# VH-VL binders against B box and SPRY domain-containing protein (Bspry), part 29

Target 1, 197 residues: B box and SPRY domain-containing protein (Bspry), of Mus musculus (Mouse) (q80yw5r259to455)
Amino acid sequence: SPLLTQLWAASVLGSLSGVEEVLIDERTVSPLLHLSEDRRTLTFIAKKSKVCSDEPERFDHWPNALAATAFQTGLHAWIVNVKHSCAYKVGVASDQLPRKGSGNDCRLGHNAFSWVFSRYDQEFCFSHNGYHEPLPLLRCPAQLGMLLDLQAGELVFYEPASGTVLHIHRASFPQVLFPVFAVADQLISIVRGPLAT
Short names: E, the ipSAE of ESMFold2; O, the ipSAE of OpenDDE; V2, 0.75 times the mean of E and O plus 0.25 times the DockQ between their complexes.

## First folded at step 27 (VH-VL; framework fv_tezepelumab)

Design x3 (from s2 with heavy chain T28I; at its last look DockQ between E and O 0.89; V2 from the best seeds 0.80)
Fold by OpenDDE, look of step 27:
Structure x3 (fold): chain C 197 residues (1-197), chain A 121 residues (1-121), chain B 108 residues (1-108)
Amino acid sequence: as target 1 above (197 residues)
Amino acid sequence: QMQLVESGGGVVQPGRSLRLSCAASGFIFSDYYMHWVRQAPGKGLEWVAWISYSGSNKYYADSVKGRFTITRDNSKNTLNLQMNSLRAEDTAVYYCARDLYDFWTVAFDIWGQGTMVTVSS
Amino acid sequence: SYVLTQPPSVSVAPGQTARITCGGNNIGSKYVYWYQQKPGQAPVLVVYDDSDRPSWIPERFSGSNSGNTATLTISRGEAGDEADYYCQVWDRSSYHVVFGGGTKLTVL
């Protein structure tokens, strides 16, 4: 697997070549979330904020947020610090993912437009299109790494600290994918690749 | 039409066991957290337990913890409640309910019609 | 454990507005859900996320939540609204679901 090779390389070299910086698109951030100034940290707010700006790109119900930059070609890698959260979803979503509404069409992992690793307390799952594959993890990962190869149609979730692959998903992905995030406990933070490896 | 149908209720003596089942149809059962909620005759609603997608997460009310076990079989679209060491105060209509959420809150959008459990000597 | 408090009963005349309260410590920091239950029937969700309403629930039903009190408001009360109403929250500290004691609404 090209991704496994890349993961190995990253582990050995402590860096990933061609890795793009992932920042959150502030316009997409749910009113249930607070985005840090550096656009890297999402903090869950138990009640929807009333001061949230009204934008068509903004998720209005689920605690979701989308990265500012889409992936269209090549190999991509990013890492999310999830140490402080026991409720989160991380992965990718297509640009077809609806933003408005309380239905499953906007709920990450419950539609055809999102592929996410999810944690809720002690449950870990890979979720896509309403299918939730349990992941029997021995311990809670402090960080989650994502490797995406659009050409190969492969999405890998791994634990950066150990290099352990947590899940591999193979699919014909759409042409445009965004890193996607959800958090319903404390916070999660995007970590720069070189700093996390 | 989405529906939940409970079964397994009946009359049992204290200390005995009973297993309730809830059959789901009309929706993707595995796509939802599920709950049991009970209601004693002439009393209010009391939450009993909930279970996550895979069953990895289970939580119980203090009143039933250690005695009741919630399980699910997604291949059969069934939710179960094993009730051991039953007490008179466990007498109630038992509802299975679908959770609208899986993350930041809990709400019940679909309910069964309930099955009656009577614990009496 | 977290506790929700409801009045045991509320009475209104037809056409009048009924208000059912649900008290809880800092309940305004939680989302509140309301259920209607008629005799011999299962509960029905009538208000979710404090103030949102399922499309099949009449606009006469509304909800609010702030401070220590959530309120279900039923405007233009009619005989068909006579039922028990329960508030409900989720306690994230214990992962428990909590119901209020229920309120019997009588339409005189």
Scores: ipSAE 0.898, ipTM 0.944, lowest interface PAE 0.6, mean pLDDT 94
Fold by ESMFold2, look of step 27:
Structure x3 (fold): chain C 197 residues (1-197), chain A 121 residues (1-121), chain B 108 residues (1-108)
Amino acid sequence: as target 1 above (197 residues)
Amino acid sequence: QMQLVESGGGVVQPGRSLRLSCAASGFIFSDYYMHWVRQAPGKGLEWVAWISYSGSNKYYADSVKGRFTITRDNSKNTLNLQMNSLRAEDTAVYYCARDLYDFWTVAFDIWGQGTMVTVSS
Amino acid sequence: SYVLTQPPSVSVAPGQTARITCGGNNIGSKYVYWYQQKPGQAPVLVVYDDSDRPSWIPERFSGSNSGNTATLTISRGEAGDEADYYCQVWDRSSYHVVFGGGTKLTVL
């Protein structure tokens, strides 16, 4: 039931003991983004930076980045501070997500390789394969929690402060998933997991 | 083949209303922000309004704000423009346009052929 | 309220290079888009992201953008290039789209 799922998420994930160390893979970061020294904060810089090196892994058109951590089995959780941005995507992507080009194949939520919670101003959606499911939010979340259960085939988006489940997606996921991010306004930051203390 | 087709233009008196429609085909309509752009006879292009994927975001040029309403129906692949309190300066060809981007910039890669709106006494 | 300024017209001899300018305060900080419009037709995107081309646009169309000026360059101008050309930006502060006034290109 939705209520039982919400109570489970609040009780398990509110402790932070299950939150993983997630860092951005600096080699994937779009020239539209600046990555902080601790590799947790992505800042949108509005126009492509000329200083970014051209790497095979780098997104070159869309303002995307991947985490370095891959998920292949089990239960995983991470939290992103989104309070300063009105334009972002967070979720998971397959290792098959293309990096180069202006097409939808590299655009998060517009292809079969990416599953994202998105915000663009007043619009909140879960997006996959070009379908944007509106989400009925009561307020703009300050933090977004993600819970990935690869055994159950579930991806859960929740608000850590309240334990409110914002969306549950059920699917047969590919074998390898990475946390994925896009920023088109100000910044977002990955919240440190307890192992970083 | 990707296509946008506008309809609903005509001749109306000042202060009256018209509703424009734009039918989309050949692409996933819900995947794109959509815009209306107008062009008065012999004049340049003027952006009118845009709407996000689900319609939660709507923005208007100052010249039409409060009088025009942009909407979309993703189940019917249709973009609409409700035009109320029409003025002579609203006389233009109205184009439906597809936006390549989502929020951080705008480029129009597909345009309709336009529908003419004439507001005269 | 962001404003783009274009010359009303530009003339070029056949086979010569046409340059169409688009002026704006600090336009180099924005991406510029260019559209071609022939009489009785809808506009067509010819340059995006300052200098990139859709795959169907010939390489003789190019763009640049720095400081307060963006430029559309059409090398080896031909009669088929006669059209109105519009520059366009996104104004992130207002979420509005802004067009230049348009430039009529004539190939003499």
Scores: ipSAE 0.641, ipTM 0.847, lowest interface PAE 1.9, mean pLDDT 89
ESMFold2 (binder alone), look of step 27: mean pLDDT 94; pTM 0.957

Design x4 (from w1 with light chain D49E; at its last read DockQ between E and O 0.86; V2 from the best seeds 0.86)
Fold by ESMFold2, fold request of step 29:
Structure x4 (fold): chain C 197 residues (1-197), chain A 121 residues (1-121), chain B 108 residues (1-108)
Amino acid sequence: as target 1 above (197 residues)
Amino acid sequence: QMQLVESGGGVVQPGRSLRLSCAASGFTFSDYYMHWVRQAPGKGLEWVAWISWSGSNKYYADSVKGRFTITRDNSKNTLNLQMNSLRAEDTAVYYCARDLYDFWTVAFDIWGQGTMVTVSS
Amino acid sequence: SYVLTQPPSVSVAPGQTARITCGGNNIGSKYVYWYQQKPGQAPVLVVYEDSDRPSWIPERFSGSNSGNTATLTISRGEAGDEADYYCQVWDKSSYHVVFGGGTKLTVL
């Protein structure tokens, strides 16, 4: 499939070719997170910051953020450096993901609006709609690659350094998806795409 | 109605074993980390153990480590505590409790009514 | 291991304000949670994230947390507020939950 060809090229050749420019939408960033100037690094703050402006798009309870880039058609790839965090979620979310409240509708992986790979200490899962599938990883990845084919309905999580596929999820996705993130320990960083130099 | 119901308490001699169960209803059990918290008669609350969604993370208070094992079965909506090598100091009401967060903090929004464990000869 | 300290008891007259303290090293850097426990009952969460309330908890309950002290404040104390109160934190260095020793509130 074209998805498998893209993954092989990204992994075997050791290239960042095919990854996109993904930047965090600072209007969405939870007060539990600090966003770097270049909009690529989310740092967990432990307690909600009082300096965050009140905005409709901002998550106010869960330590979430969305990317500014929407994916509507086609094939998309991005990479997140996770080597410094033992607690995070990365994946995709619908534009219908609610932002406010402590309920499961805003909690990534616990609703129909979000699809995430998660790590919390020694537990790795893929989560969607309250189903938490444990993933038996032999070691902690330093980077996580995501590959999304909206036409084929595939979301792939892989380790770029080895080319190892960590999980594949097949579904009929909503037409509009955003990269989505949560951080509960230290930081994660979106890896810069080749055209961003 | 969201509910947690503990069972399996009783009177047991020191050095013996006992298994506690906690049945969850009215919410998606697999979405939550779960804890055991105990309270000796006339004393305060003491945290015992917690378990993550799949059971890959299990953590214990020092007072019970090596003797107690926390497990869960998400298909049956149950949390369990296997208590081995019981001591008089383990005498307490044992509560199961639902953790409403994802790791960065912990609070318990739902508690069971508890089951009494008495360790005596 | 991380330790929380509470006074064993606090007594107030009806209609007066009760303040229950919870001491811990740099507790202001942690979220503090407060539970009410009446005799023969399970604990009930009354304040979360230092100062927020569940929707069913009356506005008379409030909390604060800074430095080495968190405080639960119960305004217009009434007989129905008589209970044991526990503070609680998450200790991320050990992945353990820590409770204070509890405070018995008496309303005359």
Scores: ipSAE 0.837, ipTM 0.915, lowest interface PAE 0.9, mean pLDDT 91
Fold by OpenDDE, last read:
Parts: structure tokens; sequence; C-alpha cells
Structure x4 (fold): chain C 197 residues (1-197), chain A 121 residues (1-121), chain B 108 residues (1-108)
């Protein structure tokens, strides 16, 4: 329910108690990215590192990374600090998302297995399955909040500082979703959950 | 077969306008950034402009900024280049090209055969 | 603006190795792409991401990139390799694409 999502979003915006502790799965991190020791910060390194483990789960071409823990039921919320980056994608991806290859099947927002908020310079859009919906944002968000309701089939992008909803996507999501990230300029960082404070 | 086909080239006088078009086929057009690249007779390749998949993001070479406008229609698989205030130095074969990447680098894997634009008095 | 510098021409005898250089300030920090263009034809991508090659491009074509110089190497040069070759990078500071001036390769 859109109304339920909005009410829930409002309650989450009032406190961080509902914010998930999300960590990056180091096994998935692209050779174009550096992962911080605390597993929360992804830094773009422009050239693919030649010193990376050969993991089947690792993205080998696009600057992608997945969270370590999947969402399977209920309501989920997490926040990403994006103030330092002019090129990033954040959202969710199915476990069916392929990891290897330079094709669109591994490219976030260009396949049926990913739903992402994308920024490139002054362009903001929501991307899914090759469809890119422009988002007319008045300012660049320093942080992006995501609200996922798997039962209701709703994914909400909002700006935590203002409480402004940036985009709502409704779909029949698969049972298993991972927070997904891409960065191609400087860095993005996952905001700590309440248990980490 | 993936293909790009340019059209709209011709001979025009300085100060006039011309609109080029590029028809894409054999791939999902909306998934790719698209570019225009030109080549003056006997000269090298010069990048002209690129446009994002949604069409909301556009960038131009300094030599054409303010005079050229790049647009796309994903429903028609078409890339366009509106060229205004044409100059003699704009004389070139104009290629449309597909970008293999987004955000972090740029390369061209598919090119059209080009359309010739001649600007002369 | 970012600038790429190529020699205007390179000549090699058949069966010998041709090397075409592309100079740029700290070009080693960027990915370099190489294109082959024969007379009257559109450019063809022959090397991507410094040293990778499309599967339909002969193994004779290879690339390297370090410091201020990228190099396209064509081993066992043959008449069919005679063409113009262009290096290309992306300049993230301006969001512009930059081509080198091109190099005419003669196999004679």
Amino acid sequence: as target 1 above (197 residues)
Amino acid sequence: QMQLVESGGGVVQPGRSLRLSCAASGFTFSDYYMHWVRQAPGKGLEWVAWISWSGSNKYYADSVKGRFTITRDNSKNTLNLQMNSLRAEDTAVYYCARDLYDFWTVAFDIWGQGTMVTVSS
Amino acid sequence: SYVLTQPPSVSVAPGQTARITCGGNNIGSKYVYWYQQKPGQAPVLVVYEDSDRPSWIPERFSGSNSGNTATLTISRGEAGDEADYYCQVWDKSSYHVVFGGGTKLTVL
C-alpha cells in the first residue's frame, strides 16, 4: 500500500531504529572498486585491479557490489551517503543477477534483476530492465534512503535529511533481494545501523 | 545484426542548418549512450557530442557547443544531431557510434558508415 | 583540455612488428582504446581497456599502457594492416571524449 509505505517512511525518518545494518560482501566487489575494512565504503579506482581474488561471486567488469545479507521478508530500510560521488547506482538486485561479463545482464538497471537509483553528474533516474525514468531533482541528495516492502512490492527512494520522497517503484519483487551498489566517481558509504552506534 | 545508419548529410551554405539522423537496429537502443564523431576530409577523428540513455544528459565538444543539439527518440531507435549556424570547418563525415560503457569510461564498438556534410559558399 | 599525441606515420616491412605510440599526461591512469580505419570505411575497435582484444581481431594486435605512453603493437605486419590508427580516452573532468591525431601505418 502506498499509504502504508508513506506512513512507515515517516516513522523511519523520525528515528534510525528501523535502519538496517548493511555490509558489503567482499566476494562480490568489482576490481574497479576498493572496499573499506569496515565493509561500508566503496571507492572507485578507475582501473581494474590486477590483485583480486577469483571469486565466482565477484563482478568482473562493471563497478558493482552486493550486500552480504539478503532481504527475504518484511520491511527494510538502509541509507547510503553519496555526497562525495557524482556517479553511482544504488538499489536492490535479485540473486539471479549475473556476476561475470560486460553485457547488460550484469549492468545495473539494464536487466530484469536490478532496480536502481542512478546519478551521473546532473542526471538522476530510476533504472530497471533497460528503462530509465528521469527524476527531476532540484538538488543533489547528500544521502539516499531506501525503503523496501517486499510484501507490498514497493521500493522507495527518499532523502533522509528532508524526508522528501524521490521515487516510488511498485513491482512484484522476487523473494530474495540484495542491496546493490555501483560507483564510478570517488566513493559512497553505507550509513551505520543503530546496532553499530 | 547490430547496425547504425546515418542520414541527412548534404551541401549547405555557411550559417544554414542541417539535421542528421541515425537509425539503430539489432540491439536495445535505450540501453546505450550514443555519440556523434566527425572526420574532416583527410583529417583525424573528432568527438562531437554524447547523450545519455534517457536523453536528459548531453555533452558537447567546445567547437560545436551552442550550435549543435543532440537528441534521441528511444521509441523510434533514432539518434539526431541538429546543426545550426554551420561553418566551413564543420565540413566532415559524421558518424554515429554506440558507447560500450556508462559512467566510468567510453569506447565505441559499433559505428555507422557516416554521412557527408559539406559547408561551402 | 586533455591531449593525445600520435606520430603521423609509421612504416614497417612485411612480417615485422609495428608499434604505434599514443602520448598523454598520465595516460596510464586512463583506459586507452584503439581504432583501425581503412580508406573509405568507418573506424573499427581493435583494442579496448589498454590491452584487451575483440575475439574477431587477430592476436597479432596487442596493446599496453603505462606512465605517459600507450602503445599499439601489430606483430607480423601484413599489407592488410595498412590503415590509419587512432587512440582514444575519456576525460572525466570535462566529460569529453578525446582522440589522438591518428597514425598512418604503411606496410612496405
Scores: ipSAE 0.908, ipTM 0.949, lowest interface PAE 0.5, mean pLDDT 95
ESMFold2, look of step 27: ipSAE 0.796; ipTM 0.894
ESMFold2 (binder alone), look of step 27: mean pLDDT 93; pTM 0.953
OpenDDE, look of step 27: ipSAE 0.901; ipTM 0.947
ESMFold2, fold request of step 29: ipSAE 0.796, 0.783; ipTM 0.893, 0.889
ESMFold2 (binder alone), fold request of step 29: mean pLDDT 93, 93, 93; pTM 0.954, 0.954, 0.954
OpenDDE, fold request of step 29: ipSAE 0.906, 0.906, 0.905; ipTM 0.949, 0.949, 0.949
ESMFold2, last read: ipSAE 0.807, 0.792, 0.716; ipTM 0.900, 0.891, 0.870
ESMFold2 (binder alone), last read: mean pLDDT 93, 93, 93; pTM 0.954, 0.954, 0.954
OpenDDE, last read: ipSAE 0.802, 0.905; ipTM 0.910, 0.949

## First folded at step 28 (VH-VL; framework fv_tezepelumab)

Design y1 (from x4 with heavy chain S54T; at its last read DockQ between E and O 0.93; V2 from the best seeds 0.90)
Fold by OpenDDE, fold request of step 29:
Structure y1 (fold): chain C 197 residues (1-197), chain A 121 residues (1-121), chain B 108 residues (1-108)
Amino acid sequence: as target 1 above (197 residues)
Amino acid sequence: QMQLVESGGGVVQPGRSLRLSCAASGFTFSDYYMHWVRQAPGKGLEWVAWISWTGSNKYYADSVKGRFTITRDNSKNTLNLQMNSLRAEDTAVYYCARDLYDFWTVAFDIWGQGTMVTVSS
Amino acid sequence: SYVLTQPPSVSVAPGQTARITCGGNNIGSKYVYWYQQKPGQAPVLVVYEDSDRPSWIPERFSGSNSGNTATLTISRGEAGDEADYYCQVWDKSSYHVVFGGGTKLTVL
C-alpha cells in the first residue's frame, strides 16, 4: 500500500536527526561535469573538459562523481534535487569502485560496487551489478531522498515531497560507502543539510 | 566472443509485416542500449530505432515511426523489430548494433552481419 | 532534424593522406564517431569521441572536430583503406542517432 510506505518513510525520517550535509569531492569529478563552487551542484557539459586536473581519484570516462565523505556506520540520509535533469544516477558506491576506464566496472549500476537509482527520460530503474529493475513511477520526482541503514543493510529511495518510497534495496553492504552521482542532462544538486550548531 | 546475429529477413509484399530478431552473445545483454540501423542497397546508413535497458525508452526514426516497434527480451538476450505496413523504401539490410554508451552519447561498437529485407510487389 | 553532410567521394594516391569531412551545425559541440564499411560487411567503428581510436585500429586513422566540421584523417593511405566512411552523432533534442551520407574513399 502506498499509504503504508509513506507512513513507514515518515516514521524512519522522524527518527533521523536530519538530512546530512553531503559535498562532492572535486578530485573525483569527471571531465564531463562541472562542479559548483559550493560543491553541491553537478552540471553536465557534454564534452570532456581539457582543463580538469589529473587526479588518481578522478573519473575519466563516465559522468560520475563521489561525495567527499564516506559513510561507515549508522543511518544516513541525503537529498538530491533532480528536477532539472532527465538523465542521472544517484545512490551509493563502495571504495572499490574503479575511477579510471570506460568499462562497466566504472559504470554506475553495472558493477558490484554501486547501487543507484537511474533515470533516463521515461525510464526509471534501480541498477546494481548489471541488473536493472524497472520502477513504475507515476510521475517524475523533483527530489530524490536516500536513506542508508548500514546496520540493517537497507538502501531506500523515496520522494521527499510525498514521503513515497520508490524503492528499497536490501543487501550486505560493504563497510565503506560513498554517495555517488552521475548526470548527463543539465544539472543535479545536493540539498543542503542543516548547519551544525 | 561478443556477437550479434540478425534473423527474420526475407521478401514481402508492400503492406505486409515482418519481424526481425537479433540474438546477442558473449556479453551481458541487459547492460546495453540496443539499436537497429538499416542500409538500402547502394545507399548509406540510416538509424531506425533504439531501446533502453528495460524497454521503457523507445525511439524511432520519423521514417518508421508508427509502423515499427522495437522490443527486447533480456532473459533471452534478444532484440526484436516488428515491422508493419512495409513499404518499398523499407528495403534494406537491417543491422542490430550495441550502444557503447548510456545517457550522454551514442556509438556502435558491435554490429551484426545484417539481415536483408526486400519489400516488392 | 539534425543533418550531417559528407562529400560523396574522396580519392587519394597510395601513401598520401586522405581527409574526409563531416559538416554539421555546431558539430564541434557534439562527439563524432566514424565508421568504416567495406563491401558486403558491417560497419566498423574506427574513431570515437572525435579523435580517440580503438586499439585494434591503425594509428594512421585519426579524427578532429571543431566548429561546424569534423574530419577523419587517414595517413599513408593504402588499398586496404578503400571503403565507405560514415560520420555519426547523437541528437539530444530528438534522442535520435544521425549518420552522414557516407564518403567513398578510393586509393588509386
Scores: ipSAE 0.916, ipTM 0.954, lowest interface PAE 0.4, mean pLDDT 95
Fold by ESMFold2, last read:
Structure y1 (fold): chain C 197 residues (1-197), chain A 121 residues (1-121), chain B 108 residues (1-108)
Amino acid sequence: as target 1 above (197 residues)
Amino acid sequence: QMQLVESGGGVVQPGRSLRLSCAASGFTFSDYYMHWVRQAPGKGLEWVAWISWTGSNKYYADSVKGRFTITRDNSKNTLNLQMNSLRAEDTAVYYCARDLYDFWTVAFDIWGQGTMVTVSS
Amino acid sequence: SYVLTQPPSVSVAPGQTARITCGGNNIGSKYVYWYQQKPGQAPVLVVYEDSDRPSWIPERFSGSNSGNTATLTISRGEAGDEADYYCQVWDKSSYHVVFGGGTKLTVL
């Protein structure tokens, strides 16, 4: 890893009070997913559950979920444990991301409302608006860190263990962004922040 | 409006090679995994290969593994199948097909018209 | 090496209900997809995710899947329904797509 990249990651993390507390919004969770009691773990079920309640905010086709936390200003950081899954997306989405239907407007990374790091087997991408930028990772990360700077318009994906920056995306983001997730294999878990209760 | 058009079929001797192409239009090609599916005369459908969005995943049926190579060029909206060491058993109509999903299941909502490959002496 | 088994043919009288089966080990744990293929044409998706229809497919087409058997049901059979029908699954253990052998539907 470059020395400058390592120094940048350490500087950014050193200026934060710690990894932010992020919890999944149960109302948004696809019937293809099961949400843990502590609202941090999404498990892929493979076929839609019949027990999910009908909610306006629930994704009904793609295996997506949103966090409850909205980001509107400032600098935010969160980490997802992806060690157990070979198929997932993690990133941010606009409040305007539609919930219903099989169209691309609800499909993370295939629309203007979502920005995601994805893994599907051997394929790692950053995806936004139907463009899938390949990320040539040498190994599968066990954890993925996200840094969002809404003033600078930057979204950073990094590996927490090494401090290695995996991808930086620069854009003028919408005013309201949520952490967003999709799971198509096993499970992913939001890492509890150091200041969590 | 959405369309897949195969080309490159023909008659070829055993042991030779052939390259198939599939041109996509009317949809964002790079958003979809793509597959080749073949059908021998009078027989059923046989899946051949699939390729992920950037080409980092490529998977093949056992009957063609090591002889066929699937590729794509998203800038040209094309899917390709390089078929080497062709055998009589490879004689079939070859379809390209669009995958509706992101890995967790598979279905094909759009198929091309097919291109015929005949392998004979 | 996952295998799907279909009867080679099914006959139905006009106006009656046709049922085409697709057998597989624990197929009820997988989503099943059904395709119709008429002579000289590419296949057309008629049922997806076991029991759902594309919006352009008539409600006469329906599906079910449990245990070791998935079934395509075509009510009020018409001559225009004469075709070959294929079931299909995704085998996640191999990352392969598997088709059944196909069933020829004849409307007498």
Scores: ipSAE 0.859, ipTM 0.924, lowest interface PAE 0.7, mean pLDDT 91
ESMFold2, look of step 28: ipSAE 0.832; ipTM 0.910
ESMFold2 (binder alone), look of step 28: mean pLDDT 93; pTM 0.951
OpenDDE, look of step 28: ipSAE 0.907; ipTM 0.949
ESMFold2, fold request of step 29: ipSAE 0.825, 0.855, 0.827; ipTM 0.906, 0.923, 0.910
ESMFold2 (binder alone), fold request of step 29: mean pLDDT 93, 93, 93; pTM 0.955, 0.954, 0.954
OpenDDE, fold request of step 29: ipSAE 0.913, 0.914; ipTM 0.952, 0.954
ESMFold2, last read: ipSAE 0.807, 0.858; ipTM 0.898, 0.924
ESMFold2 (binder alone), last read: mean pLDDT 93, 93, 93; pTM 0.953, 0.954, 0.954
OpenDDE, last read: ipSAE 0.916, 0.865, 0.915; ipTM 0.954, 0.928, 0.954

